# Ledger of designs, part 79: miniprotein binders against q56419

Target 1, 326 residues: q56419
Amino acid sequence: MEGRTLEEVQEEVFKRHGVLVPKKELEDLAKALEEAGLLLTEKVEARLKEEEEKLKRERPMRLAGLSYPEGEREARAFLEAFRASYPGEGEEARVLLMPHLEPSRVPEVYGAALAALEKTPPPERIYLVGVAHRPLKEKAAALPVPFQTPFGPALPDLPALQALDALLPFELFNTPLAFREEHSLELPLFFLKGRFPEARVLPLLVARRSPELGEALKVVLRDFPGLLVLAVDLSHVGPRFGDTPLTRTLAEEARRRDLGFLERLAEGEPEAALAFLGANPTRIDGVEVVASLLPLLRERKGKVLAHRLDLEAPTLSAVGAGTLVL

## First folded at step 7 (miniprotein)

Design k42
Fold by ESMFold2-Fast, scan of step 7:
Structure k42 (fold): chain B 326 residues (1-326), chain A 104 residues (1-104)
Amino acid sequence: as target 1 above (326 residues)
Amino acid sequence: SPIEEAKRLIEEAIRLAQEGREEEALEKLKEAIKILIENGASPEEVAEIAFRAAMELVRRGAPPELILRLVKEVARAAEEAGASPETLQKIAIEAYDRIREEVG
């Protein structure tokens, strides 16, 4: 990274906004953060650089023992339990939209994704597109290293990643630290690797809409065919997300928004899906992914296999999750 | 309900910040954070809610200085809620990453 000192933050704030943050405010903040164990100093910066260097070799599991079992046998039983939670049959997927929400909250939705993977021929590679939950230096990023799973490492497709990088107007491998703790890749990858153990992966994060990414992917997919996976959650409602507490009306609006979005994608009309969400696209974290991948989603018809609005009663919050095959 | 009050305070904070009333906005955000903690929100949930409110404030024209002050209050609230040093470090890293994205 570029260094993450308070002095650098002050300088950037001044350069961008013409505001000089008073030295006393920064000193008071630094003292408060240091007393709380937070000071972003040489020590923290050294640790972040060390973690970034480790990410040049591999991406370790972060959610093993929390969201899924660490052992291979237990992980396979866990995966089969999720498949069993969905009573329907799958459909073959060329494009799969699945959630990255905590799996135990929406087991039927992950089960539907597994059902689709059962009907899908094993791909040589998976283009796994998640949502950046941390800032990226560019609109999108990838990490070209093995991602550890209980089923063994998911190996990167280096030739396809290099081809993608060459076609983009920005450096694709631009923010390794954003991948250190990224559940939008890790949780779907657990299920994908369990089903397709031999497939290589292109782990991609989208932070902001990048039409260049979609155009480049269209070219790369022609020469490096594979399964495209959009790992996105749907509506986010409630105080957990800086929004209003969940009400019956807001829950019904969220379900309508989610299903209307998915059904339009299923008709091969991603622009119509985005338009349906109206002026508030930030309510669905998949909007920037769909907007970036328009060339890959147009004229592909499919089916919504499952949808659930998961309620978190203590916080009066909810997250929509769905499985769509195209 | 306490959660409805926290939501009302967050909305009021955004409105006050849009009017250039930064001190009052920060006070309403601090009260909302307190209510959320008292009603069982985790340090991570408090941090995420506060960061979303902070980014919305910057997007609507609040000065970046307000964000640094909010980070200070979020760190204090998380500490009071029993956040570990690791959680506090994550809050600091995420806050500075978000500030850099907005200004950089």
Scores: ipSAE 0.000, ipTM 0.247, lowest interface PAE 11.9, mean pLDDT 79

Design k43
Fold by ESMFold2-Fast, scan of step 7:
Structure k43 (fold): chain B 326 residues (1-326), chain A 104 residues (1-104)
Amino acid sequence: as target 1 above (326 residues)
Amino acid sequence: SPIEEAKRLIEEAIRLAQEGREEEALEKLKEAIKILIENGASPEEVAEIAFRAAMELVRRGAPPELILRLVKEVARAAEEAGASPETIQKIAIEAYDRIREEVG
C-alpha cells in the first residue's frame, strides 16, 4: 500500500534535472502514465487472447528464416547438410534423445540424430517431448493442432492425444500460449518432419517432473505405437547460467557428467542416470523429462552416437548436446 | 446410506444412458463417484464402476471419444471429492485397461 508522495517526486525531479515542476503538472503526468499503462495492459491482454484463439487452429513457424530456411527446397538442402556433418552410421531408434539447442552450434549432433532416423522405420506417430521454457498451468501440456514446418504441417495424432488426456490427473491441453514460442519442440520437429513427412505428432512439454505422464504414456504407446523423442539439452555451465566462468577443468567435468548420464541411459538404467547427476551436481534441463519418462526408458539398451559441449566464448559459458538411441 | 445413494445414482445413470441421454447420465455418474470417494471407495472399485458405465455406452454405439471423456470425467469427479493425484491416475489407468481388454 506504499505510494510515492508528490513532494518526494518533486524533490527527485529537482535533484536529477534541476527543475522544480508544479504539483498539478506532476499529477497530470502521473495520471497520463497510469492511463497509458492501462491501455498498454488492455492491448497486451487483447493480443494474448487473439493469439490463444489462433492457436486453436494451428501453430505457425516462429524460427523460419532464423534457425532454419523458410522455403521447402532450401530447408531440404539445409537438412541434408546436417546429415553430411556426421560421418557415422545411424542405428534404429525406438527412443531418440536429441538436442533442441540452436542447430548451427552443434551440426554433428543433429547429423547423428538424422542418421538414426534414416535407420528407423517410418513411424505412424512421433511422441515429441520437449522442455517448457515458459510457465505451464500443470506439470506438462500438449497442443492438439497442426504445427507448420517448411515441409508442410505436422498433423496432431488426435486419438492418441485424447487417450493420453483421459489417463492424466490434469487437463493435458492446459496452456496453449506456452507453445506460441517454444524452440524445444520447433527445432527437433523441423528435422523429424523432414525425415518422416507422413508421421502424426504428439507435441508434449514438461515443466516439472510428472511420473503420471510416464505411466500414462506407457499405456498409450502400447495402443498407439510410435517413435518417442526426448528433445533435451545437457550441461549448462558458466556465467550465462549463474555459474563460474568456464575453465578447461570445468568443461572437462561437464563433458564427463553429460557422457556419464547418457551412458547410464544407454544401459537401460534411467534411475542410475538420475542418481549419477544427483551425486555430480549439474544443470541439465533434460532431468525433468527423463524423470517423467522412467517407465519408458527402463531396460532399453542403446548407444550414444554423438556428444558435444558447445562453447559460447563471449560469455565463457557452454551447453552440452547429445544424440542417444535406445 | 451414502453407498445406497451412490448405487441409486449409478442405476439412474445407466437408465439415462439407455435412453440416449449421455450428458445427464455422465452427471449422475460423477455425483455417485464423489459420494464413493468421500466414503472410502478404492481406486479399483471406482475403476470397475467407470468400466461398467463405459460398456453400457459401447453397447449403445457411443464413439471412442465419448468413452475417453467418461474416463476423464470420472477422474475429475474423484479429484473434486479430494482423491490424491496417485489415486486419480490409478482410477483412470485401471478403467482404461479394463475397457481396452473388453473392446479390443
Scores: ipSAE 0.284, ipTM 0.746, lowest interface PAE 4.6, mean pLDDT 87

Design k44
Fold by ESMFold2-Fast, scan of step 7:
Structure k44 (fold): chain B 326 residues (1-326), chain A 104 residues (1-104)
Amino acid sequence: as target 1 above (326 residues)
Amino acid sequence: SPIEEAKRLIEEAIRLAQEGREEEALEKLKEAIKILIENGASPEEVAEIAFRAAMELVRRGAPPELILRLVKEVARAAEEAGASPETMQKIAIEAYDRIREEVG
């Protein structure tokens, strides 16, 4: 927006989207971007370069002491408490879908994931696919550095990451800063590292559907076999997400959308799962991940181990979470 | 002739690799790939060249990481010379598959 008037910006938006954006909304957006430090200034640029350099060495814990304990012994007890929250046995996973929602809100769902990991032979590597909550320069990205956890650093599988990078039409290691504050990787990784301390990790983020990522991963997984983990939340309903306030009817609809989506994935029919959501609109952030990974999900039958729609009363909002083994 | 120059660069890349000068060898190979793409080489022909260069590195005991880097750099050289992203990915996948079959 530098070097342009608000009227000129509004006219460009109209040309691209066919509607005029009110001037006040553009002014409020510009102020929000300035206050958030998203508009580049000399000081912001220097800070971003410094943070980017730090991320070349390691990815530090950001949620330790908040979402999970910092100390190893306390972290182990915490993880076992989540396992105890799920009364069932797991099943062996070749592909695991698990949430990245705050764990304390859905302990049984994370417990189900832990149960599945107990039945799964320790993999040499984990392909951990999360959802980008910050813009990426490309459709997907990875960060090839150790990720710190209370159980020690989760080491990157550099050969597998380099193989993946070589097969993609874009730079895989394109947005290091997007990984600095990324709970869709950090929260599942806590549980995965606790169960598979020797496994190396490919930490991957998807911002937009990338069929080329799925095609490349299919090739890489053949030569570098491992556990594929889709770290995705399900329905997002209510004002916190720019939607209408939660009602009993909307909550029931969200549960049906979540379960219909998961059950079609469990039948090995990921295209049917996506078509179901297209016919029954919902806000599932896992759609872009599933759409990217179609070649890895077809004809893999499995089972939904757990599902919960977590209700947030103060905001009249809810987020769905589930555990699926394929 | 551009094709004769590309052949000369490939021969020079092989000699440099045999001398342990891998970075210089890679630069000569990338120059050859750009000339070939500019003169109508197919993705399959470029993948074949990448595969043969990779096998020479394998013979010399190069680590897998260097071989994967070679494939990536060749595909990028093709893209810089005007190949589409789809063509770049096709080159990389085809070269990698052939390397995998030989190296096991």
Scores: ipSAE 0.000, ipTM 0.408, lowest interface PAE 13.4, mean pLDDT 83

Design k45
Fold by ESMFold2-Fast, scan of step 7:
Structure k45 (fold): chain B 326 residues (1-326), chain A 104 residues (1-104)
Amino acid sequence: as target 1 above (326 residues)
Amino acid sequence: SPIEEAKRLIEEAIRLAQEGREEEALEKLKEAIKILIENGASPEEVAEIAFRAAMELVRRGAPPELILRLVKEVARAAEEAGASPETAQKIAIEAYDRIREEVG
């Protein structure tokens, strides 16, 4: 009945079916539909409010039983299998770039991240920076609650989060619902919690370039030192991402662009890494994260431990993944 | 003048902080910051004022959460008075740095 009067509805029913529907019955139906629409809207709003309130207490696992095992023993074996998939020893990390792509698709890349974590002294806290896959009210957000994992809850570093919020020109804890289903935090956190069970976490999402986040984090990291983790994927190519179907040539170009980006970050030149992508365009997931964290990445040299372009044959698409230590 | 009004509000905020009246002190401080920003005060001047107010609260045993709230609210007051987000953040960072240097 959207956009129609009761008279028009009655006339159309009579014209098509030869039945004259009494005005009162049409009025009663219109009222019932309007009331049902209002009730549905109110129920949706009530449920969203309930979910938001639950997220003020904890963030439950969403990918357990799908991307990683639910049980602690099985999760431990799973994590060790990923480590075993990488033949190298890794390097100590002060900053770690790792993927958030489905782990089973790039096990050697996650294995390289685990190797780096083995060489890294246990941090008191982890600054885990992911990519928002849902809209945020601000350019960035955090959720200051325990995140459940098979290894127990990853506890928030409340003093560090409060200091970070104080130094930002917006409310840091602005979009709890964006964290309900966020694999860019959940998947790296599984591996980080497995290796550093005592570390507290600052779970951060970047939706848009936020240089103010980098400036605030530079200050907070001096007072609250910890491991900075950039949980980002690299090239996104093919029809799944709105591009042409993947060819061998396009895949090789994506690998070259991914490696060019990572190598410039490894030289401590994040602006050069961003400029390289501008000259050699790719759809790299982590561009907004790197652009936000420039003050933390400049003059910090490191090493690319692993890179893979994962081919998704059914969609003729691919996603790049890499591990970089700085 | 507006500057003289801001000075009076700052003195009142400091006095209220010394008396342990933290919420009233913060309210007067925010009002003073808005006047100062509207009249062209530098981020460094505003940060110094926030630092002075924070130190009075620290001497009274205020918890770190209240001091961080003061820093946040001062920067917000500056933004509400027309300061850019960049200027508001600069005020917050400079105030925070001065407080950390003093208290350790």
Scores: ipSAE 0.789, ipTM 0.927, lowest interface PAE 1.1, mean pLDDT 89

Design k46
Fold by ESMFold2-Fast, scan of step 7:
Structure k46 (fold): chain B 326 residues (1-326), chain A 104 residues (1-104)
Amino acid sequence: as target 1 above (326 residues)
Amino acid sequence: SPIEEAKRLIEEAIRLAQEGREEEALEKLKEAIKILIENGASPEEVAEIAFRAAMELVRRGAPPELILRLVKEVARAAEEAGASPETVWKIAIEAYDRIREEVG
């Protein structure tokens, strides 16, 4: 009975079935529908509370059997196939920017990330910073539990997470349900855990620019050294993202914007990278992460190892992906 | 005056911390921080107060988790009193840096 009067409902039933339904029966039906709606809402709320409680203990795999193999042996072979897709040698990374786009769409880009991890000494911990695809109660969040992978659980670095939480003006552990289905952490973590099985992790999500997160991370990284990973995708262009249909010219512009952004980061000039995007308008999902982590990216020179604009022909859209070491 | 009241609350919080009454110390400290922020205290002044309270707890053998909680709660009290996000952040960072320098 959404926005309908009882008289309108009664009239419609008479027109369709030739029966005049008493007003009392329509009132009783409306009340029954309201009660059913309330019961469905309560059931949904109860289920979400159950899922939230489970997330206090561990974060299960969601994309196993879909984006990567479930079994350890098959997962290892998958990892090596992605590495083989990149013909170059990597560079040692103190900071790694890698995508979270479906890996099969940009295998060379993930291969470049794996090449960089091969040249990087095993870190004691990984600061894995992804993009929130669901609302967070605060600008950023973390989930301090083991994340399951085919290579075994990626264990949280609890002391480092607690130190980070203490330095932030908001509750870091604020939206556990946002981690239930979050590919920007799960997909990079698969590759990171495969290469650094002993490393602990700080799984972090950014929803909105949080300069306080970057400043806090700078302090925590000094006391708890580790590998910083920005798991971000680049340009999002075309109708799928509320833009015009992709043409050859627009695709070339997106590639130039992605590369201009990455090259400025590689020069240790993250403010210039952000300003470049402001002068060359497009949607880059990594902007909020980069804007939050400015203190960690300044004056750190590096190299772009790979870039691809993945074309989604059915929607005339594209997503950019890149690997950058700093 | 409000400043004199904040000073009394700080002295009480430190005394409670010395006695091992951690939760009561934290509540008095939070009350003092709110008054100070409402009266224009700098992030550096608030961080110094948090550092002093933290050192009393460290002397009593408080675990690192409690010290980190103290920093978090002080920052929260400043936020509740209307401090800007930049001020709240500076309080937390400066308190943490001072504690780390002293404790190692």
Scores: ipSAE 0.000, ipTM 0.504, lowest interface PAE 10.8, mean pLDDT 86

Design k47
Fold by ESMFold2-Fast, scan of step 7:
Structure k47 (fold): chain B 326 residues (1-326), chain A 104 residues (1-104)
Amino acid sequence: as target 1 above (326 residues)
Amino acid sequence: SPIEEAKRLIEEAIRLAQEGREEEALEKLKEAIKILIENGASPEEVAEIAFRAAMELVRRGAPPELILRLVKEVARAAEEAGASPETVRKIAIEAYDRIREEVG
């Protein structure tokens, strides 16, 4: 009906079909349509409630058989192939920045991350910070359940997650459904679990800058030391991202901004990295994560191991990806 | 006075915790924290109260999860009483630090 009265609907039906539809029949039809809409809404709500209940027990794989192999043997071979794609040696990471872009598009960048993990002592836990691709009720969220991988479940660090929750001014375990389909956690986790099978995980999503998250994490990391991983992509340019078609000039600007951002982080100057981007015209999605984690990034010097701007020719678009060790 | 009522609620919360009645203790503590914040208590003063309540729970063998919950509920009560996000954060961190130093 979309705001029309029953009398207006009746009048239009008469004009089009020359039939006078009784008002009672139109009222019965309108009621049936509302009941059908209610049933569809109830079905959707029941489905969401069911999915939310499942997420209280575990987070299943969504990208197995698509972005990485489902079987453990094949997954191991896949991971080793990515390591082999990077010709350099890694460096020990206290903080690792790695991408969450489809791995097959930037194999040397994931290979560089694997090289860094190879040089890093096995952590008891990994603070895995990704980017929310679905709205969160708060600025950040976590899901305190096992995340399934081909290498077995990545178990949550419940004491560390509870300590983090206690120090935040909001409920950390909000918006469980945002984790149901979240590649910014699932794709890095595949590589991290493959290299550190015994490490527990704190799976964290950032939607908007949360200085309180960084302050709380600084306290928690002191008592629950571990590897901090920022799972972020860099520039997003081209029509797929609301931009003009990719040109050589735009690609050069994206690379310049990606590398300038990473290099300032490598100098232990995260505020300078943010200031360098200004209005973030090439849409580096790591900005909100870096802005949230400032206390953990200041005065940590490191090295950019790899960077690539991956071209998506059909859409004349590109996404930047990099590996940074701090 | 409101401040005298808050003090009585804190004493009652400690007594309830000593008796192993943790949920009732938390409710009395939260009521006291709201009154104190509404009457201008500092983050340091609220953190000290949370610390003292936590130490009583520790003395009774409460698990770490309950101690962390106490810190969260105190911070939440301060927020509900109108404390700024900066104040809420400071209360939680200071309470956590004092508890950690004492317990190890």
Scores: ipSAE 0.195, ipTM 0.687, lowest interface PAE 5.7, mean pLDDT 87

Design k48
Fold by ESMFold2-Fast, scan of step 7:
Structure k48 (fold): chain B 326 residues (1-326), chain A 104 residues (1-104)
Amino acid sequence: as target 1 above (326 residues)
Amino acid sequence: SPIEEAKRLIEEAIRLAQEGREEEALEKLKEAIKILIENGASPEEVAEIAFRAAMELVRRGAPPELILRLVKEVARAAEEAGASPETVIKIAIEAYDRIREEVG
């Protein structure tokens, strides 16, 4: 969408329909769209079937060459540049909260996550919990296949995933296609695999709060210990998110809510963090993940290592990002 | 706020679509689009929402007829909310072109 300017859209409308179109032309356009739909059916169905079949074997990289380099050597240099962007020291993490937005927008925040990973003993497995950006058939889902990275495939922890599936009241492996294009898993995984190349992964998506997921994960983590990673962004403000253009007041409110949320999590009080946000008016997407994982976050104290509200000036919108260790 | 109500309706529409309740999902989405237009959402923002909803339906195996109905219903909702004919056309064309590009 970002490649389409307002001027280009206006020129397209002018070329196709002129400056002012009567209601009859709108009806004719709707009819033409319906007729064109018949030509799209076979291509859409064939593509979805092909994609689902590929996902039975592996999850390929989708953001290589866009958000990170495809080659291993270039990818390693890229990762080290992000670490260099954070001047502070890390803290050991049992639970790590890190962002999933475009890394180049918030290099210090990803650098803080890398600093924490440097101080963390290599885990045997990583529970990577992201946010579903596409519909899931259930409240949460996982995909039990290798996820490709420039550092080699991140292998699934099949015994831990099977144990988790067995404890849940719904089928965990319920929506494979939701994983085809999911940056909330792919972007954190790039950094995690670069630092812990031998760790297996449990790639998990949360669409809606699932207390049963948190209870099941608490049981599984006892027998399959590992690093818990919450891959979440914070406030989403401005017109790109259906809000009014960013003002100084809105930016201050977003920072206040982001930091208040993170600091309460750092005190081991996730219920207080959720209560602090109330109706979540700045749209912190981590709310559903935190609400699902309450039993794993209670009584764990830690530290906020970094926070930034990243401005997207052309749209007068902003997204909050932070790194928290527990 | 009206914008928060629109977001709630979009989230409800996604949930209903996930449950296979596609007709109810479309009604909630239309309601949300009317609120967004009445509160100053741009044609590009509305088209982006329509495109995302359409792609989610495609990923669930929805037929193109339902996708094109979605684009049509979004355009109707914008018209009923008082959007100009030029704005309604922009929404429909932009959403359709994005969907067409995704199909190939």
Scores: ipSAE 0.012, ipTM 0.204, lowest interface PAE 9.2, mean pLDDT 81

Design k49
Fold by ESMFold2-Fast, scan of step 7:
Structure k49 (fold): chain B 326 residues (1-326), chain A 104 residues (1-104)
Amino acid sequence: as target 1 above (326 residues)
Amino acid sequence: SPIEEAKRLIEEAIRLAQEGREEEALEKLKEAIKILIENGASPEEVAEIAFRAAMELVRRGAPPELILRLVKEVARAAEEAGASPETVMKIAIEAYDRIREEVG
């Protein structure tokens, strides 16, 4: 109780309510609360262990029937509709930055990503780097199991994941529960699996900047070549994100910050992109991913294919989304 | 001296690996790595030791998974002995690169 003794509790109750609670009654209550706390802890730990055991076998779909169709045929039509939403042509990607917010909010941005994938030779594996929306025990994590999709399971690249783990100064497979519900992996994976059904995947989450991850990935990518995908959203503005209500001026500033960030990445200058955000404050969740992957982004020139700031009218808030090919 | 004990443990680990006693070899190797790190061994010296142990396993037909496990366990032993994350990563990358160059 924050340092309060039973005697202090008895005294406070007496002072406030004029009733002296017998010490035995308070002791019995404290024991009952401790026992209830122990039982709750045991139940919570048992449930968490059960969920962790399930995640050793596979990662189920969580957003099927909500963010994308559950059936394969309907999922294919849905994906093709997104491609149709983008009138431009893609470019071959060695590195693809794409969003992970609700696809229906920014269909042309996902369409641009699909256009880039059409121009990209099918990779043997995809390094899918998302943003942790739940705490990780380490700066980054991976889950080496099949991820279910409407197009069949996206299989893990176990040799590449093991090589990555061997090169990192921490345990890569450290927080399975963080992957149970993680849209920054599930939503991009829907599109990636639909386009590259044979590609194996390294599903990676970044919680805090890890230069070690970028250095290790540079080595692994040399021996296990594949497509690097940064699944990140851009500016988060408005009350939903602890900010002032969206105005026309704030929206214009958010668009400028997003585009300034992406354009510097497109010039192969990721340090300049990060410095630009430092000078122009924003809540871009991709900062920690870009900061972790610097060795993979330097001197890679490319093109911004699409950008949109999506308005969430009920909260007067907005989230930026973009597609960048490097 | 501690350094001479580490050398003895490395020789024992290599012998155990040659005999197909991979788990025992790994435990002796980890003991040696901890002693070496505690006594100021460089990442390059530790990586060389991991490389030599890995090559003995390769000669016996060990699968890539076991070789990668060796690299991870050596790096973990260095971490347990107080090596910085930067040092741990240098050991792992250097060992990995040397093994890759030999095995192809």
Scores: ipSAE 0.637, ipTM 0.889, lowest interface PAE 1.8, mean pLDDT 88

Design k5
Fold by ESMFold2-Fast, scan of step 7:
Structure k5 (fold): chain B 326 residues (1-326), chain A 104 residues (1-104)
Amino acid sequence: as target 1 above (326 residues)
Amino acid sequence: SPIEEAKRLIEEAIRLAQEGREEEALEKLKEAIKILIENGASPEEVAEIAFRAAMELVRRGAPYELILRLVKEVARAAEEAGASPETVQKIAIEAYDRIREEVG
């Protein structure tokens, strides 16, 4: 908005979106943004700089005591309870797709992921690919520091991270603050560290499609083999996500969309999976991750172990979650 | 010519690396890479130059991290000279593969 008048902003919105925003609303928004900007400068900016410096040393737990227990013994019992919620045996994974929404909402889906990890030989390293919920300076980012968990720190695989950085056309370690509060890494990491306590990790975030990330990862995985984990949620439907209230029909459509996407991935056809989503790929945060990692997903067959569409009753909204092994 | 100047800078960079003057070698190498990219050099040609510089570092017992830094800095010089992200990545991957094949 810098260097633009309110009239120019109003005209641009009308031209692009066919909506005429009243001048008063634009003025009120501008005042709110200016006030927020004033609050972000000075003391808030100083605190963010301090947090960024702390993140150069380690990434602390943010969800301990909220989404999972902070003590090791209690965390272990919690993890075993999730495994027990899934009646199946699991299958060996070279690539694992698992959710990152609140685990207590879809325990059987996380249980399926745990079942797969039980059948998987312990990897030396885990490539943990999540979704950025905060802006990144580049299309993707990583944070090369220990991530704290109730099972001890998940140590970074520094040689593999350095190799990945060298093979990318941008700086991999570009946005430390984006990792300060990032549940798409923290929640899957809790389960992965509990199962593979000795594995090092490459904590990666994708904000936008990065085919160059997939090309670089293909090379790095050859020299530094490990488990690839896509930590993604599926359909987001209902008013909480800017959609109409959930109906039985919309819920069934979301379930069919999720399963169609996962089954095509299981056939080793990630381009077909992306095409199947059609007009609404933006409602599945895993789209950008899958589109970035195409070279690692092609011609790799597997199985969908679990799927759930979790209803958030107060908002008539739902989030899809699934476990897929490849 | 610009290409002959780039060749001179490359040989100077290799010599500086042999003498243990890694920072000065990188400065000369980056200057050469910018000239080459501006004059239409292929990603393979630039990768070969990075490979030659990396081999001098290897002979001196340079750690893996310094070799990766060389690859990154060469790719960054190509970017600064106007190479596309696709070209920048091709240079990095080709250089990395050549180094890996030789060093094992």
Scores: ipSAE 0.787, ipTM 0.918, lowest interface PAE 1.0, mean pLDDT 88

